# VH-VL binders against a6w1c8: the designs that were tried, part 1

Every score and structure here is a prediction.

Target 1, 192 residues: a6w1c8
Amino acid sequence: MSLSINAVARTQEGKGASRRLRNEGLVPAVIYGGETAPVSISFKDNELLKAVGTPGFLTGLVEVTVEGKTEQVLVKALQRHPSTGAVMHMDLQRAQADKAITTRVPLSFINAAQSEGVSKQGGRLTVESKLAEVRCLPANLPEVLTVDVIKGQLDQIFHLSDVILPEGVELVSLLKGEDHDQPIARIGKSKR
Below, numbering starts at 1 at the first letter of every chain, in headers, positions and changes, except where a header shows other numbers; Kabat numbers aren't used for antibody chains.
F, E and O are the ipSAE of ESMFold2-Fast, ESMFold2 and OpenDDE, as the mean of both directions, binder to target and target to binder. V2 is 0.75 times the mean of E and O plus 0.25 times the DockQ between their complexes.
[cut] stands for letters that were removed.

## First folded at step 1 (VH-VL; framework fv_relatlimab)

Design r1
Fold by ESMFold2-Fast, scan of step 1:
Structure r1 (fold): chain C 192 residues (1-192), chain A 120 residues (1-120), chain B 107 residues (1-107)
Amino acid sequence: as target 1 above (192 residues)
Amino acid sequence: QVQLQQWGAGLLKPSETLSLTCAVYGGSFSGYYWNWIRQPPGKGLEWIGEISHSGSTNSNPSLKSRVTLSLDTSKNQFSLKLRSVTAADTAVYYCARDEYDFWSGYYDYWGQGTLVTVSS
Amino acid sequence: EIVLTQSPATLSLSPGERATLSCRASQSVSSYLAWYQQKPGQAPRLLIYDASNRATGIPARFSGSGSGTDFTLTISSLEPEDFAVYYCQQRSNWPLTFGQGTNLEIK
């Protein structure tokens, strides 16, 4: 399944747009980057609410259709309503097939219950980071990055270097050197 | 290159109507909001109002009852009329283009300014 | 309306020094804040938009930071042409409002 959403182009009518568009059930956004000039668009708030609740929408590639034309974009910035948390504005960057992108991808920790640290030593997995920043071509962007903790012992700390990387995917922090290999999870003492 | 040129009467008596015009050269009128902003002596900037190429207007609530904004698309011009002026309306008046995206509010090209003095 | 308070009212520095100018909003404006420079007899010039983005043609010595209610404009090493009045502006809420300005003057 591809993450996709429809948008409507605007002629820039709607100064103070967030208030005016809210009355119409619309959320303003901008598509920028690549070889084409930036374009102003809007999303229906109910469609955007569903999309934002879908895993990968805010972290992965999204197909946006405007006037029958579909583009692949990344969500680079969001503005949220202070009290409701509803998206008030989005900045969307065009993806190009031959240009590396940087974005955050969710981390999935597998086999914790089967590890000796959890199953035999009375520990539990504590996740310290749910996301990792990656660099890759758009075609290589994964939906999730996996950390296998099956060999974990009590008091073991897992780092970014423990992440299983698909071909063509690099961790931005590790490109900066070994001293940027931050902890992401640990098996600590706890009674379940 | 976009240029804004403005003109209008600079000396007014209380109760008269201020009338200023701004002409746009070197760029499209479409896709932008065209603004009036003023600066009273020794004060900061005060936004007066805006008009789109389609004629939609918004005005500062403090001035709304006295402000009329208009377009002349055949001449690539937009105009401000401010009724019932008082000494408090003494200011340098600027026209400006909104470098609009979805969110309004920053101004990339400005006219040269017109000093308006209201005195008896 | 949102009130923008700029401090200090006057900042006296010498060329080569770092300038730090503050703008505080009476309520959150998120990142919807711009900075302008105005020289005597001239219209304002856009320097920074959306808190931290430099406008076209603006030298790298100008930078903006902040979010919510507290914003800063920094000039890393003052040039003679930088002595001017600086205004912040919010576009979060209607009506659009400007600060009262900071006068950056030669010591």
Scores: ipSAE 0.000, ipTM 0.416, lowest interface PAE 16.3, mean pLDDT 81

Design r2
Fold by ESMFold2-Fast, scan of step 1:
Structure r2 (fold): chain C 192 residues (1-192), chain A 124 residues (1-124), chain B 107 residues (1-107)
Amino acid sequence: as target 1 above (192 residues)
Amino acid sequence: QVQLQQWGAGLLKPSETLSLTCAVYGGSFSGYYWNWIRQPPGKGLEWIGEISHSGSTNSNPSLKSRVTLSLDTSKNQFSLKLRSVTAADTAVYYCARGEDYYDSSGYEDAFDIWGQGTLVTVSS
Amino acid sequence: EIVLTQSPATLSLSPGERATLSCRASQSVSSYLAWYQQKPGQAPRLLIYDASNRATGIPARFSGSGSGTDFTLTISSLEPEDFAVYYCQQRSNWPLTFGQGTNLEIK
């Protein structure tokens, strides 16, 4: 799924210009990286609020359209007003086809109810990590990473190495060595 | 405690390219504008330009055609290239931390941390 | 660009005296003005930001005032280490600009 949002180009001005934009219901942002110069842009605050609330906007590729040109970007930083929660600024990094990106992708655990650990042994799946940090080319970035727990028994612990990896996707923790194969879920009896 | 350390070539001939690098230690590289400022011997300060952690740049219009600012986020470094130098470019060059990028309260919105300076001499 | 004009160019005083340094902007900079001290062979040191806020570690004898186009740096009672060059700087408009400096020298 492609998530998209429209933006308007703006002139780079002093710090006061950003405050003026916010008074008009506009959120300043910057698109940077790649071979093209950084572009200062603004979003309508109501459109941005809806976009930020959409799954995948903060973790996946986003299409930003400025003056009819669409670019794929990742959200690298987001600043919110401390009391209102309104987005005040956003940093967007261009995705380059030939350069690996590092970002966090949601984990989806499937077939828990069908596993022997749950269905026959009275266990429950407890998820310890909801996201995994991946490294891949932009074209290979998945919307979700799947962990199939169908063969899980009671007291089974699932680790990052149990994640089903698509072609071209690596887990950053596993690139650091086998000692970084963190637990991500467990089938167990209820405890405290 | 944040410190800036800078280095680069000290002696250039007219028409060459000046290249300086500044490294940030002991604190966050993200969320600030990183600046270059120069001072010719016996004269005042001149702002050259700024680059944010995201790569957004602003340069002094008097130098814009000759200035390239760049960033290496993996090393917490930022760099200045000034093309086609002349004797008028002889100066001590400073890197400095500037404004908070996000208009955050509590930040000293000024050049609060400076590098040690690099004397660049253009002669011949 | 915004031009900052500092006066006087040179101020000769003795320790214990009050120093008053002026900075005038060619157009309003609101309160977006800073003051720096520079000693020979050293990088500038931030004294005052946003017209009147003293930077961390700066002695209470330093104070800033003003808004719009007219700004003042005051040193209430000069210490020997205060004899240096002082610069004002604006961040109201791009490009960022500095004044030409005031040389505070010992009599």
Scores: ipSAE 0.000, ipTM 0.460, lowest interface PAE 13.5, mean pLDDT 83

Design r3
Fold by ESMFold2-Fast, scan of step 1:
Structure r3 (fold): chain C 192 residues (1-192), chain A 121 residues (1-121), chain B 107 residues (1-107)
Amino acid sequence: as target 1 above (192 residues)
Amino acid sequence: QVQLQQWGAGLLKPSETLSLTCAVYGGSFSGYYWNWIRQPPGKGLEWIGEISHSGSTNSNPSLKSRVTLSLDTSKNQFSLKLRSVTAADTAVYYCARDLEYGDYEYYFDYWGQGTLVTVSS
Amino acid sequence: EIVLTQSPATLSLSPGERATLSCRASQSVSSYLAWYQQKPGQAPRLLIYDASNRATGIPARFSGSGSGTDFTLTISSLEPEDFAVYYCQQRSNWPLTFGQGTNLEIK
């Protein structure tokens, strides 16, 4: 689902300007990349709080509207206050139709309860990684990546290579070599 | 094995136009941003600008009025023209490609060999 | 523009020693910082991107760390070929900027 948020352009830059902005309940951010210059913007902290609490906002494509113009962006980084967890700064990268992007996509594990490992062998699915880093064109970006654990037995470990990949989607870790096929979930003995 | 090879005139007089060309071999020209970066003798690096395969450009604000970036997709080449040069433009000029994963734009993974440009009367 | 300040300007060490190079940004650059190595007469070579990721073909002795305004490049055990000038670079704000360089020289 399309996620959107409004932002206000800002012209002031530097250490003092960003501190003042945050003191006014505004969160500074930068939209960069693509064929146009970076633009400095700010979000109202209440609107941003609602947005970052929405599933997919930090991991998927987001529409940002600045002065009536809407752009599709990815959240590439955010800085949080060490004590409060409030967002202090956000980096947003423009999505370009012809340029590959990398981002983290949620992993969904399906059919755990129906697996032999869970249903007949007293196991329980433990998820070790909830996100996977993907590379794809923006049009091919999935909202979720599925791992089907239906054939899982007790003590089965699932790896990144077990993820069902849509056309045009690659896992960044697997592009680094076969020794980067890390565990993402396991069916282990119930601790209860 | 991507290779960038660059060429152009190395000796200029004040007020002339610098012209440099960079050719891309062994890799795709499309889908990347192609950059120019310079280094005055004994100093650090300065980003000049970028051009995409579609012809869109960005350049450093300090140089924008004097910089023209162009491309020739039939030859896999891109070029820099810098107008009205002065002694301050004396530098080694490099062409460079954005990192292989384009979403990490503005990190340069392949560079040309460099061209020393000297501006003197 | 974001100013990157590297320290020390010159670092004199012997092969086998550990090198630690610093880069400080005038404002937060998040993790959008790279390190380059440049030898005399050569183009810069990308070592580290996004603060801590080694570029393809870069030896494991090179590592990067840091976020926000303070970044470090570490060479765990210097080889003779590592004596060069090192530059940091940010892509968090436009225009792209580089540090002034640290000259790593043999003692």
Scores: ipSAE 0.000, ipTM 0.425, lowest interface PAE 18.0, mean pLDDT 81

Design r4
Fold by ESMFold2-Fast, scan of step 1:
Structure r4 (fold): chain C 192 residues (1-192), chain A 124 residues (1-124), chain B 107 residues (1-107)
Amino acid sequence: as target 1 above (192 residues)
Amino acid sequence: QVQLQQWGAGLLKPSETLSLTCAVYGGSFSGYYWNWIRQPPGKGLEWIGEISHSGSTNSNPSLKSRVTLSLDTSKNQFSLKLRSVTAADTAVYYCARGEIEVTDSGYEYYFDYWGQGTLVTVSS
Amino acid sequence: EIVLTQSPATLSLSPGERATLSCRASQSVSSYLAWYQQKPGQAPRLLIYDASNRATGIPARFSGSGSGTDFTLTISSLEPEDFAVYYCQQRSNWPLTFGQGTNLEIK
């Protein structure tokens, strides 16, 4: 998905300067990585609040425009105020076409109603994990990962290895070994 | 009857891209998974990847960084591209239909129709 | 990935004899196991799916059995045309995997 936000470049700033920016309705952030030097930027808090609330902003590629130049970045870290939940700082990593990135992608479970477990055996799909951590090149980053549960019977458990992976996409947990093939969904009795 | 016909380049040099196409005749393209499977000379079968009628793909983890699968629903064709080939990629390549059948055991996925195979030789 | 191990690697028998071919999985594949026959210069042919169901057009002398990790393909009385390489395949987990094959040869 194409998501974009405008930012303003800043001179190098310490924690004191960042605190003052927040008092002015600005959220400090840093763009880093790639072959270009890190850049200190700030977002208007009202624009950032809307962006953070948009599905895909924290998990997908985002276009950030700074002084008329657009860069593709991935949100790697987000610091929130403990009491208010307001975004206090953001770390943005530049996407490079030839370098793998890691991020969390939503899982979408399809064909549950058509499965034998649901349609004929009185079962219901219960989702235990809504996100999976992936490694891929930026161009291969999917908006969602699909789990096709059409083969599901009553009491079947679906694992990370049941995720249908697009070309170029790896599941980070499975790279750690087959003992990290965790359950992600189950077809169980509808009234338990 | 269902028939799969495949074609593509047979002789490649290291670093080139393998490109194969498979056409489906006499049966529905929709509702099935369309697969590529290879067999190095004198060795067993290795699954390369699948593509559904809706365009969803999954590839063998050992190959997925080099594999691109695509389909052309208007022609009932699906294709394999394998990048950066080496001598280890020398094999007979097959396209195959994955049939999902509802049984007492649920849905099972197996290969009921195969293309004729294409020998791909990678040599310097 | 699930590893399928076939035994024996080579089985030498005469026409009319019973052949028993084994496939064992490194972890349970439930009943999601298929068997294929391959003759030289030909694509594999599906024989058995769902561990025990014969594919369309496959003679009754071919039968499959087993569940979980241990599976068997049986040919009750060998015909000359049955001498070929046999492969098992699982679809319980991704990636799809095949066994290394059993070569059934004439004694």
Scores: ipSAE 0.000, ipTM 0.389, lowest interface PAE 23.0, mean pLDDT 81

Design r5
Fold by ESMFold2-Fast, scan of step 1:
Structure r5 (fold): chain C 192 residues (1-192), chain A 123 residues (1-123), chain B 107 residues (1-107)
Amino acid sequence: as target 1 above (192 residues)
Amino acid sequence: QVQLQQWGAGLLKPSETLSLTCAVYGGSFSGYYWNWIRQPPGKGLEWIGEISHSGSTNSNPSLKSRVTLSLDTSKNQFSLKLRSVTAADTAVYYCARDTYYYGSGSYDYFDYWGQGTLVTVSS
Amino acid sequence: EIVLTQSPATLSLSPGERATLSCRASQSVSSYLAWYQQKPGQAPRLLIYDASNRATGIPARFSGSGSGTDFTLTISSLEPEDFAVYYCQQRSNWPLTFGQGTNLEIK
């Protein structure tokens, strides 16, 4: 399900206005990007706190409704008060549902200890790349990409093509050709 | 790396208009507030005014009637015009970037400055 | 407007010594105060913002403290490059205002 949050357009510009908003339990934010001018908005701090705590809010598409108009955005920056953790500012970038984005996603390697290479052949998993560059529509952006090494033998090298890709997600390196299928991990002999 | 480079007329007669321009290189122009600050000889700093990414301006009440701030977004430049100058307007003038960026960061402080322009008003 | 008064006007110290510079506001500015360093012929450099936060690239020997009307900039052990004029600035009310400066000079 798509996450949604209501916002109020700000009629006042300037840093003093932002401070006043926070004193009223409102968090200033800006929607920017695309071809349209930035829009200054504010969120109720209790609603924003609940939203930020919801899985997928910081990584997926968020529907922001301002004065009856809804648009889709991605959270690009979140500033917190250093002592209280309260959200002070929020930057939202317009996301067009039909436009692909390119970004880096963490790689997670699973089942290394259970692999034949590790459990029976005395090997150890060594990770050579922690991130992969992906291209996908904003709605398809994963939090992590998984590499399942369960069938790994001793001396096995894992490449970008071994990454489990969710529907709609492409690896940028593989779009450049098969000679860009870089090694990302290996099971090698360990001295212990 | 952000760099501010400024230029304009340095010698004026009383009643003339001061005109200074500041260009921004190496960083985003949009999303920030752009400021002018001056320093009379042997004195401290005086804030003149600011112009927002949206073109909204605020200026020091003591100077408001004489100050015009403008943007040229196609060139990443902003400008100051100060009308009806007197000897009291003699100062080094600085352009500066506010720490505010699209609602984030601490604000109304100045993290990058131009090199300064000495303006002398003499009859 | 809020008036910021810095003291002393001139502070004469030697390298290795601790410097303590004061800024007093005519009314409360909460924690909305910054410190700048200015060397002759140069633009000011932001040192401390919101009373106690060190700006990017500023050495750990610089620290700020205070709230309300009384603020202090401390340099724990002076280096030769620290001898300069220091200004405080408030952002609590417009217009934004600066202090008159403290000249930190080598003894």
Scores: ipSAE 0.000, ipTM 0.443, lowest interface PAE 19.2, mean pLDDT 82

Design r6
Fold by ESMFold2-Fast, scan of step 1:
Structure r6 (fold): chain C 192 residues (1-192), chain A 123 residues (1-123), chain B 107 residues (1-107)
Amino acid sequence: as target 1 above (192 residues)
Amino acid sequence: QVQLQQWGAGLLKPSETLSLTCAVYGGSFSGYYWNWIRQPPGKGLEWIGEISHSGSTNSNPSLKSRVTLSLDTSKNQFSLKLRSVTAADTAVYYCARGLDEVYGDYLYGMDVWGQGTLVTVSS
Amino acid sequence: EIVLTQSPATLSLSPGERATLSCRASQSVSSYLAWYQQKPGQAPRLLIYDASNRATGIPARFSGSGSGTDFTLTISSLEPEDFAVYYCQQRSNWPLTFGQGTNLEIK
């Protein structure tokens, strides 16, 4: 199911407005894209904190309701406070069914414990990248991308090309040409 | 793949307004923060401000509200205006793309830079 | 504003030597620190982001470490093209700030 959150339209945009909103327990954000003008909005910080902690909120499609109007958006940018982790600002892009979107999707590594590298050769899976940038239509956006490491041997390095891609999903890095098939995980000697 | 091209007036008199424009080629304008940075001759880097595709801005308070940042999404351009210039504003000005990270945090770095524009303020 | 102090101001070394450059923040910046290289007449080049992650195309001899207030950029074996000015930069708070730079020069 789609994740949803309520927002309030804001009219005091400009110098000092964002700091004022945060003092009131509100987080400023902007909805942009599609065929309509950008809209400045705010979220209650406690509601947003709960939403951000929900799997798929930052990587998937989100329904935002502003003054009774609901639309589907994608989180394109997020600023967090470094010590508290509180969201300070968000950029939200409108999703259109017929237009490809670019976003980051979590990587899930499966069958590490069952691989020969881990089970028989004393290795351990080390994850170097936890996400990958994808391009697809909104309807094809996966919640997670899987990397199957079952055939991994000790010292095996896994790359973006090892990701299992659903139909209609492309990896942006692999579209850019040579030397963009970056390492994402390896099975290395266990250090303990 | 992505390239930034910048332009604007290089010679100014005190009290005039500096105007610089940066165009984004070969990539999406959305999903990033677009920055202005300056460097006085023989000195270090100073951050001026940033603007997102949505129009959200942050700027350096030390410039005392002389800064205006804007964007034109139809042209994939963003611009800097710095009012009431003095000799202290003489510097090479750069535009740059700031990375973001949707998975909870921003990537903290500027990965694509314009060529730089030398701005000289003299009477 | 967060002040970043780089040391030393100038580091004189020979090719093949190990370079260690320091950046100290006036308050915690967590891991929200980047390193840049700048050669004369050129724009800065991103080397390291989020304290320890190498940017695309950056040679393995460059590494970053640290968190909080104390950060280090290490070049394990200097090549001739590595002699340049290096800057650290934080995004923990506005305004974004840079260190004053370390000039890495040939001995």
Scores: ipSAE 0.000, ipTM 0.441, lowest interface PAE 15.4, mean pLDDT 82

Design r7
Fold by ESMFold2-Fast, scan of step 1:
Structure r7 (fold): chain C 192 residues (1-192), chain A 121 residues (1-121), chain B 107 residues (1-107)
Amino acid sequence: as target 1 above (192 residues)
Amino acid sequence: QVQLQQWGAGLLKPSETLSLTCAVYGGSFSGYYWNWIRQPPGKGLEWIGEISHSGSTNSNPSLKSRVTLSLDTSKNQFSLKLRSVTAADTAVYYCARVKGYSGYKYYFDYWGQGTLVTVSS
Amino acid sequence: EIVLTQSPATLSLSPGERATLSCRASQSVSSYLAWYQQKPGQAPRLLIYDASNRATGIPARFSGSGSGTDFTLTISSLEPEDFAVYYCQQRSNWPLTFGQGTNLEIK
């Protein structure tokens, strides 16, 4: 875990309380799940904006410290202001070592420039999906999932089944028992 | 052209660790997945696991707790360690390469010669 | 795990005859199925990949067909060197799995 953020406990709930927090530069959030009761918290807007912009914060495990107590959580939902994009509210779910979690992990496409499709056939890699939804135990959660396109030819389409899966990690779409092997990238004719 | 040559254990006692190494000649590790597959005498093939050039691994859930895969890019070698062996682990072990442009879960196009591993007391 | 069932277990034919080998998957593998040939004392050799594509160096008498759960390997006219054990393999889901094999033997 390299990602952490401090939060402050709060008692009041509701639209009026949340509006007052935002006027003070604070963003309301809730930590829920596991065997313990939900906890209402708030983050400093500028710290949260920086954190949300950091790779892995919205997709990986995050350590939240409230009153000196640290918990591992996943960002399950966030609400943004329609005009400014500022975070208005966050839902954070507690991670439990023995319970599978579902979250989205970034896809990294490697070796495109070295592929025959790009280097010799005038193609260009077009990424259609930047994230994949995974199911795994917290300890098995990867920071990134890799798709190696080194063997790609012109007009090659890469699918979710082309993702290299670490042990203990499943792709949610492929678990549905249907053909949900969605295209995620392709090497097509150059766009430039 | 591409050649896989393997070596390692022959005879093991129950509870020992199997260690096998596969060397790749005439090709590189980049862009390929390096696999171990075994075949008990008179039976079919069982996939053990894979390692990519970057060191990412997947292994068969039935063997996962006992399998360690490693890669030595400076020597163009990859290795299998299987812990706590029993008589059920007696098999010919093969290393194999996976390639193709149909996706990452493609097929075994080059194989090592095989190594017979016998586990008996 | 996906179970691949091959039939028949043993197929007895003469050179010059047509061989048809079947592989059935416990769930759909789309077209993500390969066929291998194995001779005694040797490593398996890739024949067909992605259901119907012939691997490099494989004679035209070998062909594959099928999709979903039902696949066939056909050898149009058997040569003496074709008598061997044949395995199917799926790459649709982890773990990778093989069929139990079909032994093609001389009648």
Scores: ipSAE 0.000, ipTM 0.422, lowest interface PAE 14.9, mean pLDDT 82

